VH-VL binders against o27280. Designs and how they scored, part 300

Target 1, 266 residues: o27280
Amino acid sequence: MDSMNVPEVLEIKRIVEESESVKTFIFSWDFRREVRPGQFVMVWDFRDEKPMSVSLIDPVRSEIGISIRRVGEFTDRVHGLSEGDLLGIRGPYGRGFELMGRDILLVGGGIGMAPLAALADEATARGMRVDALVAARTADELLFLDRLEAAGVNISTCTDDGSCGFKGFAHERLLTLEENHDMAAVCGPEPMMFQVMRILDERDVPAQLSLERYMKCAVGICGQCCLDDTGFRVCAEGPVFWSQELSRVREFGRYRRDPAGRRVPW

## First folded at step 11 (VH-VL)

Design Y42 (framework fv_acasunlimab)
Fold by ESMFold2-Fast, scan of step 11:
Structure Y42 (fold): chain C 266 residues (1-266), chain A 118 residues (1-118), chain B 108 residues (1-108)
Amino acid sequence: as target 1 above (266 residues)
Amino acid sequence: EVQLLEPGGGLVQPGGSLRLSCEASGFTFSRYWMSWVRQAPGKGLEWVSAISTGGKSTFYADSVRGRFTISRDSSKNTLFLQMSSLRAEDTAVYYCAKWYIGKAFDIWGQGTLVTVSS
Amino acid sequence: SYVLTQPPSVSVAPGQTARITCGGNNIGSESVHWYQQKPGQAPVLVVYEDSERPSGLPERFSGSNSGNTATLTISRVEAGDEADYYCQVYDDSSDHYVFGGGTKLTVL
């Protein structure tokens, strides 16, 4: 039953072009291995393996979707694949988002809308009112608007350049939106998430945030148990954290790590 | 110091009413969902009701729905449970509890005994 | 309605390891929290989000959650660990908090 750590070779069933730089790859999935929004899988092209968030979870059709942005050699190769081609998938890994209450605010930036699109589907299926603030640099980089609209989500947009919706940053747009949500979920560039978290904390809205850099930490767990002989957990599981956990992390929103592991300002 | 204080409780006859209160100190009460959890004598923990930070969303166990009302006054750091149409099976120690990461409860009141009998 | 099943009692000798289980359908997909309750006292959170420990709690307390079973593990058990232990999840479909029936740990 614990075969999630061994890659399964799966056929690409469908590919959806989300934007010039983003594609969603859809696979048949056996839901005896449950997947929740906010979790990720390791995608193996038989040369390199990279973590990717799950953006579609459809038990009715027995499908999952993985949205991949073109940013380097691995993602360039994967973007060159066609329906019928094979990829290795292992997982899911990490802590997923948790829902509570009657309404939820989603705040997504760029590819960060991918795990939030899956969450929007779950929240809507549970009868929650879903408000989404979708942010990007330009209109062409706004993701999943048609899917969110089809799901009945109340959508607000903002772009840095003003090409669609509010002109400005996500946190500036958030200040003009309804303040009264039972919970929120946030995913996007870390500086954006920090500013959004600050506003949600001031509004007394409990929030969950998904951080890409903690996906590798979660995979560093060799199995479900990561305890030593004394019972101490040697690694923390991400990528989804409650805002109260992140408010204690000095680095969040202020610094990142370069390839050598040094602190570098955003 | 971080604590939840539950003054009150008592003996009430069947069909009667009673209001419980829970006063928070040592943390920013307004930032957290709050719950009531009860425990009948010699039995386990049973969740009763929860309220969102803004107070607009309230949730109830099926056994108390329509009879109990949860409310909060965040300006006074106080959580309330208005109990009406009380039954013998409502006899329990009632705890207020603060939301924590993952929807756990990290801070609990000391418990208030409510006895429903004639 | 989600249901959590715990054994009513577990016995362990001092210095040994106690394991308390919490059964639920696909509970490995839920966040499981654990509480210790001593007679006449309020519950105390000992494990949250499956395996995380609250600040100040002894390293002897740990948790795991997989498939249909979550487990609270108490290593190097002390007499003071004798208590009732409860698991808890939140049922998203009903917006209900759900507790297990409790397990009495006896240290002999």
Scores: ipSAE 0.764, ipTM 0.881, lowest interface PAE 1.1, mean pLDDT 88

Design Y43 (framework fv_acasunlimab)
Fold by ESMFold2-Fast, scan of step 11:
Structure Y43 (fold): chain C 266 residues (1-266), chain A 118 residues (1-118), chain B 108 residues (1-108)
Amino acid sequence: as target 1 above (266 residues)
Amino acid sequence: EVQLLEPGGGLVQPGGSLRLSCEASGFTFSRYWMSWVRQAPGKGLEWVSAISTGGKSTFYADSVRGRFTISRDSSKNTLFLQMSSLRAEDTAVYYCAKWYIGRGFDIWGQGTLVTVSS
Amino acid sequence: SYVLTQPPSVSVAPGQTARITCGGNNIGSESVHWYQQKPGQAPVLVVYEDSERPSGLPERFSGSNSGNTATLTISRVEAGDEADYYCQVYDDSSDHYVFGGGTKLTVL
């Protein structure tokens, strides 16, 4: 009934270099098509189409932003584009985050901070107290720190190599934090999210977790996005899942599946 | 075997007080936000109050703010609603309800009638 | 504060499709949940997050949500579907749970 499933060719209005490997591409957006933090769009470079999380939602300027990490041929081509160039965008797709209560903990790993940055903007605009644990392998891979600080977010950092903040993994840093939040949102590598979820479950903090692998089959059931034990189809029912739902899924954080459905350990 | 058990309510004079309780069974009570929802005779559902998992954040409908206090005791799997300065307009069946984030109120108590009259 | 508007009643013949609307400003950006309540009973969740069904509920129940209107659709209506139906959202700007006024479904 709507044109959500047809790519619209949009002009790149602005490009923000977030890091050596991450750029945010900003487009004019008609907000008659609602966009929520946690949703994603399909980005089409006229050769391949890939799912990307929405990282900026700005109704005042009528803009959305899409943050893309350079990891392969498609993303390398997109990173080579300039302001004024065109990309196809369709969506948004997927379930967005829900905000509840007076305070929220955000735990993001690498590019997983992209959808959480959009959520942080919405949470702070709503008047919530926002604490963010930003994790990466190295200081250069920590994302959106300036944007989060400008929004009034309380930031903790950790890097695997100790180049910024706590030396160690997100869950190790979280164990040293005593704060009990009304809710949490988590996005990053599944092993990180699994460890973080365990701690939040022990603390009785309801958490929303965004599964990045959902983004391979945006418009419906493709089989590859199905989760064990529950039959959830990440692209159709996700990508955001509550920790209670994921605690019943045996494969979450333990293994993934290849295109043939075989288990592949993390 | 998943259930919310509410004892009977009561008749209270205007300006009086009453405490409602709701005992959870068959699920991990401490993991969920809980609410009280009421329904006046012959009328619709009206949300009254909600409490976070840790009990530190509480929320109230404008009609009851300052008069009602929601609390929980996770060691007893019990939700409470302390009602004070009761008015005739507070006459209703009161339901406790479990909020499953992203799913809605999936488990409801059977309701307890509170009548406020002289 | 946020208001949900439902028609007070809807009538439908057995075997036909009933549609119950829930109006709200930009309700399409909210997650809408639907409850069925029969006389003397507690409400029962029948649709959550706009269009999802709880386990064990008949596939005759479905939902949609777009723009300013959410809709509960009951296909092949049976006499046992007679009940009051309520839509509900969580308004995160106020931390309030909001219910619609309810719709009485009558099967003719």
Scores: ipSAE 0.581, ipTM 0.801, lowest interface PAE 1.8, mean pLDDT 87

Design Y44 (framework fv_acasunlimab)
Fold by ESMFold2-Fast, scan of step 11:
Structure Y44 (fold): chain C 266 residues (1-266), chain A 118 residues (1-118), chain B 108 residues (1-108)
Amino acid sequence: as target 1 above (266 residues)
Amino acid sequence: EVQLLEPGGGLVQPGGSLRLSCEASGFTFSRYWMSWVRQAPGKGLEWVSAISTGGKSTFYADSVRGRFTISRDSSKNTLFLQMSSLRAEDTAVYYCAKWYIGRYFDIWGQGTLVTVSS
Amino acid sequence: SYVLTQPPSVSVAPGQTARITCGGNNIGSESVHWYQQKPGQAPVLVVYEDSERPSGLPERFSGSNSGNTATLTISRVEAGDEADYYCQVYDDSSDHYVFGGGTKLTVL
């Protein structure tokens, strides 16, 4: 076995406040354990452990960053920490995004921009042209715009309330943008990802989508990773999936499961 | 039924040109990246060229760069390889192949022989 | 520039286990795919993503990948398994597909 499966206690080196509800926690990292955009780590606060996507990968500084949205007891506790405090980190886990071709479209909603920000850094570093569609409910919740701009990314925004960029949903904005990217990567709320996937499928753009609910399958927890209708087991390959894999799964974007495993519409 | 057919092979003199085609059926051709892979008689597999779904991005092995041009016509479900300045070393069976998720070739054509000889 | 090394030949008796290796620098960090090619025929995918098997292929075919060596394992070998086997990776930095030199499996 390797050290990836044992939590390492790391000091919070720096905290970046991305918005009122999102913070990025930065740690020193030994890159003998390679980290790819789209992978996640298990974050342990010495009471509970949760999967979090890696949002910054910086081998030059030997740092990784983990962006966390405040949504419950665990994340509230972590948001209360300061630089110098300790967290347990183990990983990385899961399948990362693949990069192919000369241009890529990123479509991110809310905290889904976190893994896509790391992907944007890698794509631009290897000379790819990157277009990013950044979606949120309001302008205040658009994440990583300064970082994407600094990397040379071509940015389009949309907000539900029209406070920045296009007024409307991500898929509505996508319909007005240039076609013919070599590939796409999508991360955000599942209903948004489903609508975006349908448009990219029509445009024959191969897309990779990151599904948070399958992160625990990479560490041996498979309760939520079995999908109906096809008998298709996506958990072994997650959390990043190609649109061709998801397009045949009737559950994706249409319903979820409650704790008893029953279908619940979105 | 998923199928790839490669007409267009033949005998050509050194310095000559030849165009290969690969006709796809049984799947949504426009959704997949496509490649050409060749095999000289009695030798191993060698990747030649790849093209993105929309045809905007093309990639070539160093041995053919500047001499070969890959293209596609999704309305005809057809992949092309335009070969120019042909050399004896280009003698090979040429396969068109479909990329699948994970960057491997799940479907291969039967191959077409290209012979470059005086 | 990435190089994959395979033994040129492997011989095995019927019913025994054949192991075909594919060597590459830090190949355990790559996804390795395997193709079977019989004389006069196009290659056929037999293992992808290190250890996954296409539907319809016998469970006798399996794969592993760690460190500097990937291995294709064929258990209970049959005469019909006699073929050339090629490993393949994709080199992200150059956008090139890289094939091994091929291994001829002989069932004596």
Scores: ipSAE 0.210, ipTM 0.671, lowest interface PAE 5.0, mean pLDDT 85

Design Y45 (framework fv_acasunlimab)
Fold by ESMFold2-Fast, scan of step 11:
Structure Y45 (fold): chain C 266 residues (1-266), chain A 118 residues (1-118), chain B 108 residues (1-108)
Amino acid sequence: as target 1 above (266 residues)
Amino acid sequence: EVQLLEPGGGLVQPGGSLRLSCEASGFTFSRYWMSWVRQAPGKGLEWVSAISTGGKSTFYADSVRGRFTISRDSSKNTLFLQMSSLRAEDTAVYYCAKWYIGRPFDIWGQGTLVTVSS
Amino acid sequence: SYVLTQPPSVSVAPGQTARITCGGNNIGSESVHWYQQKPGQAPVLVVYEDSERPSGLPERFSGSNSGNTATLTISRVEAGDEADYYCQVYDDSSDHYVFGGGTKLTVL
């Protein structure tokens, strides 16, 4: 039997308040069921099921963490839970990040820092030099700075309002940073990722980007066909894609689709 | 039509040098990582080297490091492998292949036989 | 270095199911790719990312990967499936790919 396809009911061991709108839910995990940074799980509250990226992978403590931002009815219900309450967890699913070389740039926006925090732990454990550009609208929405600092990551911050670090957008800050990374990993709002991808592509830095909207496609439950303008099925291998794969997708960074398949601008 | 075309092979004496080329057509060559994989007669596949889109990052198997140099010319859609200090154990069919880190080699060249013998 | 172990040969009759294994320490955490190579020809991708199939490939080819073993399964085997099969993973600790030793599938 493949246990990854059956929800396991797990007790919430700890809850970490990351910000006013983000919590990390920590569970004991049997690492005979392998988990890598960039993968996600399906979280089931016994009424509805949603994909969530894994933000903590800790084999020493036998724990995983799942960071959830409060944005709708499902996440609002989950945020109302307490330590000792139960959630169903199914997975992991999707392809994780690959690492290469000696140095890596992480570029994260808002909740997009969640999968990148797990990646930072893996990269530092492997002896890589890790630089992180952490972006948010305001200082209070910057996530995981303490975890990244504890891991030895070199941190640059960027806020739209200038309340912490560079005043401006992630791609504007990136233009002022060093170009010598062997690879990059990017996760955040799609318009941010599109601009960052263009700069990294021009600098010949191979980049992997994690797209939340393609997590359902990776488990075969997307409501529409995820094809680019060349007919390539982008969703089959998500949520993590190399920048060259995404450079062919006209919708990336420009449009999204609603449940009815209509294009909606970002 | 997507293709990788490798010219015919070569015969070289031990200690000699040879440059392999691989010509790409039917896809945007400059957008992809490229790799070399070899296969000794009657043996299995062995990864040799890889190069990033602009040539900024290069990687080599331990068996060839310091002796082989991978390079590319995107204006000519051509991948190169400069081989020096050749040894008998470098005798193999050499394949070029299109790929990304961690992804499969989805398009392979036809193969070029390199024979290192006195 | 990371090592992938394949049986050197597998024999099946036409119409049977062939299973070719690829053993590796914690290989279930890796993405495994499979290649078919016929005599005198370049390898051809037949299964990637553990279980995905390239466009145009028969649905008879499938894959799985769990624990310490990845498996390529070829159902309703045809004479044209006779070839060498190689598994492959990317070892990010050494920045290189690792291939299995290959399995010769004989259809008789």
Scores: ipSAE 0.310, ipTM 0.705, lowest interface PAE 4.4, mean pLDDT 85

Design Y46 (framework fv_acasunlimab)
Fold by ESMFold2-Fast, scan of step 11:
Structure Y46 (fold): chain C 266 residues (1-266), chain A 118 residues (1-118), chain B 108 residues (1-108)
Amino acid sequence: as target 1 above (266 residues)
Amino acid sequence: EVQLLEPGGGLVQPGGSLRLSCEASGFTFSRYWMSWVRQAPGKGLEWVSAISTGGKSTFYADSVRGRFTISRDSSKNTLFLQMSSLRAEDTAVYYCARWYIGRAFDIWGQGTLVTVSS
Amino acid sequence: SYVLTQPPSVSVAPGQTARITCGGNNIGSESVHWYQQKPGQAPVLVVYEDSERPSGLPERFSGSNSGNTATLTISRVEAGDEADYYCQVYDDSSDHYVFGGGTKLTVL
């Protein structure tokens, strides 16, 4: 709609410190404009605009939350803001996660747990059994464990360095978990998602994956987000895709493209 | 190439039972949720039942719950609908249908007519 | 439970644009799928996820979905488009597939 493409200046109502590098910014939201887990908004600090996944959706309090990891100039500036300060918000954009069945497996890596935390809230509210595999490089990067626990989610963790839970990668941990789920949702680094998808495909578990690296288009249509084998535009059709769609994309999990269009391995 | 074939159907008395079958070919049947959708003569489509890939989770429309049982045998690429306590209003063409992206149906069987007399 | 409302019939002249609506409470937040059914035949998926087309379907078929109304648009209508059209969503609160009542498209 036209109104979704114009930034609305909103006051930061609350800030939650999720970790040393991640904060969740909470805003009042008019839910006549629907928001679903897996969708993103464009966050404008009056200089630059960046896409951010919605990590909290609370119609009862009329609030949304946006979790932001400190990784560069824009995010450093936003992290310097305080409650009462203003940000421009446009959206929501993109397809949300689609639930089906009685149980769901969530597999999240690092900040990829942000959209999955919102999904966990929706899934538990609908009476689904939720199992979450939360993966990170170190214990400090495991996000939303307290929130997931409060929601009644069954949590498994793994860290590359073994500082919390299973020592190893998400796909290695997944092989030790129960394989009987009606569906799965995955968000994290693309190489992790590729390995997880292969295991879920072998287990006949339909999965949805969120491709955060493609959430850089401002208007929902971007030529740079077009996937080679499918011809569709990730910003218009993503960032959430079913595994059946991604299995046709040869570059998924294997390489990315630089600004000149050259293949760069992960 | 990709097909769903529905042998079976027929005439049955009210209160009777009938089992429908749907045989899949040309794709990996075990990877898909499957459904049954029916259509009474001259009326619209009505979803009846769905089954998860592993067969553990089954779902039913309120009108058939407790009377119909959906099941699958992935080793035989076959979907089943066991119908019991049949009523005149169960008279319809029954289609098996394969799950697709967004929870749509991309492949449908040819349909099998079930007539419940009186 | 969730209910989808379609007009029972729509008439259009050849070469014109037909629009078939599917009404539902906040349907814009759902993924809407559309099926074409010709007499004596199984339904055929013509639009999925609001606006996507299956391979091999003409570009004359398109879809949109916002607010309380989803729309199937058939441009440059041909006699062969005469059929019943059904919209469909999945109600994830009940794990039920929901179909609209169907719209008969007549090309005259």
Scores: ipSAE 0.752, ipTM 0.880, lowest interface PAE 1.2, mean pLDDT 88

Design Y47 (framework fv_acasunlimab)
Fold by ESMFold2-Fast, scan of step 11:
Structure Y47 (fold): chain C 266 residues (1-266), chain A 118 residues (1-118), chain B 108 residues (1-108)
Amino acid sequence: as target 1 above (266 residues)
Amino acid sequence: EVQLLEPGGGLVQPGGSLRLSCEASGFTFSRYWMSWVRQAPGKGLEWVSAISTGGKSTFYADSVRGRFTISRDSSKNTLFLQMSSLRAEDTAVYYCAKWYIGRAFDIWGQGTLVTVSS
Amino acid sequence: SYVLTQPPSVSVAPGQTARITCGGNKIGSESVHWYQQKPGQAPVLVVYEDSERPSGLPERFSGSNSGNTATLTISRVEAGDEADYYCQVYDDSSDHYVFGGGTKLTVL
């Protein structure tokens, strides 16, 4: 037993309402336990434990932030909490993003912008030029625009309904952007990530993608979650993968599995 | 199947110039960052230079900056290192190396000896 | 500039376990790769991303990385494992690839 596997009870220092369905919970953090963008923590409400990506890493203020979308019973309970309330946090876990080069493209959809917001902070602090394509169904579901702007990120937006920026999907917007980058990082719905990866491959841009869907199947850090075809354990080796690794996985972007393990198209 | 071939090398006077080449086969050369890594006789590995996939970004070790120029021609599957203002301490076996997951090197050339001596 | 420190030599008996260390400030936050080099030959990647093994390499090679030390572990050592071993990271703050000084493994 090490400190990484023992939940620490932390007080919710601040809550930021990102949208009607997304909140960021901010905690004081001891950075003797290093946290990197792309890693996740286990959040425990003293009844259930779920994995959540870290969306803010601030060593200067000694704080981390965890952005949570309301999608079920656990997240509904957590969203009902107030500043001053307590949550159990353990981790961090998983492989973080790995940076290289002078410029980076971030492509995020919905809550997938959460780990990318943390990455944007690190990339800008490192001196990289950061371009972000932020995608959502509607304008009020676009996340972290003010934070990205404050960090000096060059922002493009798109919404399915055209309520903000380009009208269409992330990959359609990406086709209208002619800038090439030394690397890219992508996080969002798997069909979006697949289409974006294909465009980046055609442009010879090495990319990392975060596969969040498998994180939710982890009951604890037991190495029980893995990708088909490759055998990678998402909670141990992921959730962040290079596009070269994902090109070997036939399931990526094409189908998911139901509770019985049967193939179901996206 | 997959390989990097380095036909260049030789003896050069101090202050001279030499161009190294590395020809790739068996993989899609244009999709990978490429590097040059050198090894002085009896010494360890030292990274020299790297180039992005499109050739727009280049990176150099402090010891060679301003003297060496890395370039690539993806239509010919070839990586180059133009070496100028050569010094005795540049004497080494030079390897070209292909980027791999995590920023490792999975494929290496056979190495080409560059000797800088009068 | 980031610096990786390796012991210059490690000796081990056949069939035993060899451990080669790579020291670096907060190296546990980096991705560490390991290369084997035999005299007159190019390096060969034996471990990447701390603990991953390239296809075709023996399962006897494994790696770990935590805190300030990464370790290459070679179990059931064979005479053919005798070589120089190098650790490597990518320093993203400078866009530099950094190699350790190398460790000569002798199988006695």
Scores: ipSAE 0.811, ipTM 0.907, lowest interface PAE 0.9, mean pLDDT 88

Design Y48 (framework fv_acasunlimab)
Fold by ESMFold2-Fast, scan of step 11:
Structure Y48 (fold): chain C 266 residues (1-266), chain A 118 residues (1-118), chain B 108 residues (1-108)
Amino acid sequence: as target 1 above (266 residues)
Amino acid sequence: EVQLLEPGGGLVQPGGSLRLSCEASGFTFSRYWMSWVRQAPGKGLEWVSAISTGGKSTFYADSVRGRFTISRDSSKNTLFLQMSSLRAEDTAVYYCAKWYIGRAFDIWGQGTLVTVSS
Amino acid sequence: SYVLTQPPSVSVAPGQTARITCGGNRIGSESVHWYQQKPGQAPVLVVYEDSERPSGLPERFSGSNSGNTATLTISRVEAGDEADYYCQVYDDSSDHYVFGGGTKLTVL
């Protein structure tokens, strides 16, 4: 199976600037290697490799898109690339989102909207009614609003500072929204996801949540990928988990791990 | 104790009707999608119908659409299957089943035999 | 629409390994679940999400799923494993649960 993890060198076909800090890199893709929303790929700039969620899946144009937020050295170098430049891509990896029902609520925070944008495309193509709650600290950090609108998604926004939509946190906005969805999908900062999950549990809405922080070792078993109470690994079993799995994990929403594996409170 | 209890089935004439019930205990019934799965004598499992939490969305196998109606009463922790226009081909043991991670079934009723014969 | 194909029967000697296959178009992109059913009893979930085991089930039960074939593997087979086994997926394009035809495992 090691040969399945060899990076394929792909040309950047198109770059979309989503915000000051986020760009989507688009590549031609052979869909004989299937990709599902919620899965990730390892992006290699010929120096370092990092996991990135797939944000666009377009079989008609034979393209995939990968949205990258500028955070550190690796992402800064990648943001400096242009159309025609090369990146190594291997994957996809991980369990994708699993759809069920006639309608779905998406709750995304910041870059967490990237995998949810791909899911929104799939859900709308299947005839589902899609409601999206898009959350960010400020209006400038809200992502994919035009793409979601073009797909026919019913959009609600909230920002911590009130610069767009509801002023407050995602879970506070969620309390004002209709509660009768067949399922939900959530991706964003872990404290946000924890609060949202609690509300969805109280409303009897089955939900899936994406834990992107543990996508460090797509090809191997890593101690940092293990969750405390259940012992399952995000790279092998995630990044997408059903809420029933996460409600029993003490780590989720309460603390994280540093590079040495020590518990660090949020 | 986590369980799904189905009272006994029945013998009905072709074209007749019958209502099945399934009572849940030991878990929060309202939290989960529920399904009916049947098995004809000597045959395999066949999914029949599913209902979402709160009962707003219902789904049916092509073979029963328009003839069967699934419903739930969360105040009584009970799932129902109203069967009408019954055919000999509907003869089967009917199981209620609870949703599980990945859209599996973790808890099954004991099965209720329905015989459609003249 | 979506169809799952299983062999009707598989025979294995006690202590050996049994493998039961479930074929489906690009089934490796689906989550496959496996059920054991003994005569006169309701089915029992033995593997879910391709390879996960419910609590209390023996480690002898495992699963895999890739390409067009999912496989239930039962190691160190015991007489008590003799049963019918069914694979199952959820077809999200139709909101239908789909079962395979079942495989009768005989322990000789």
Scores: ipSAE 0.796, ipTM 0.899, lowest interface PAE 1.0, mean pLDDT 88

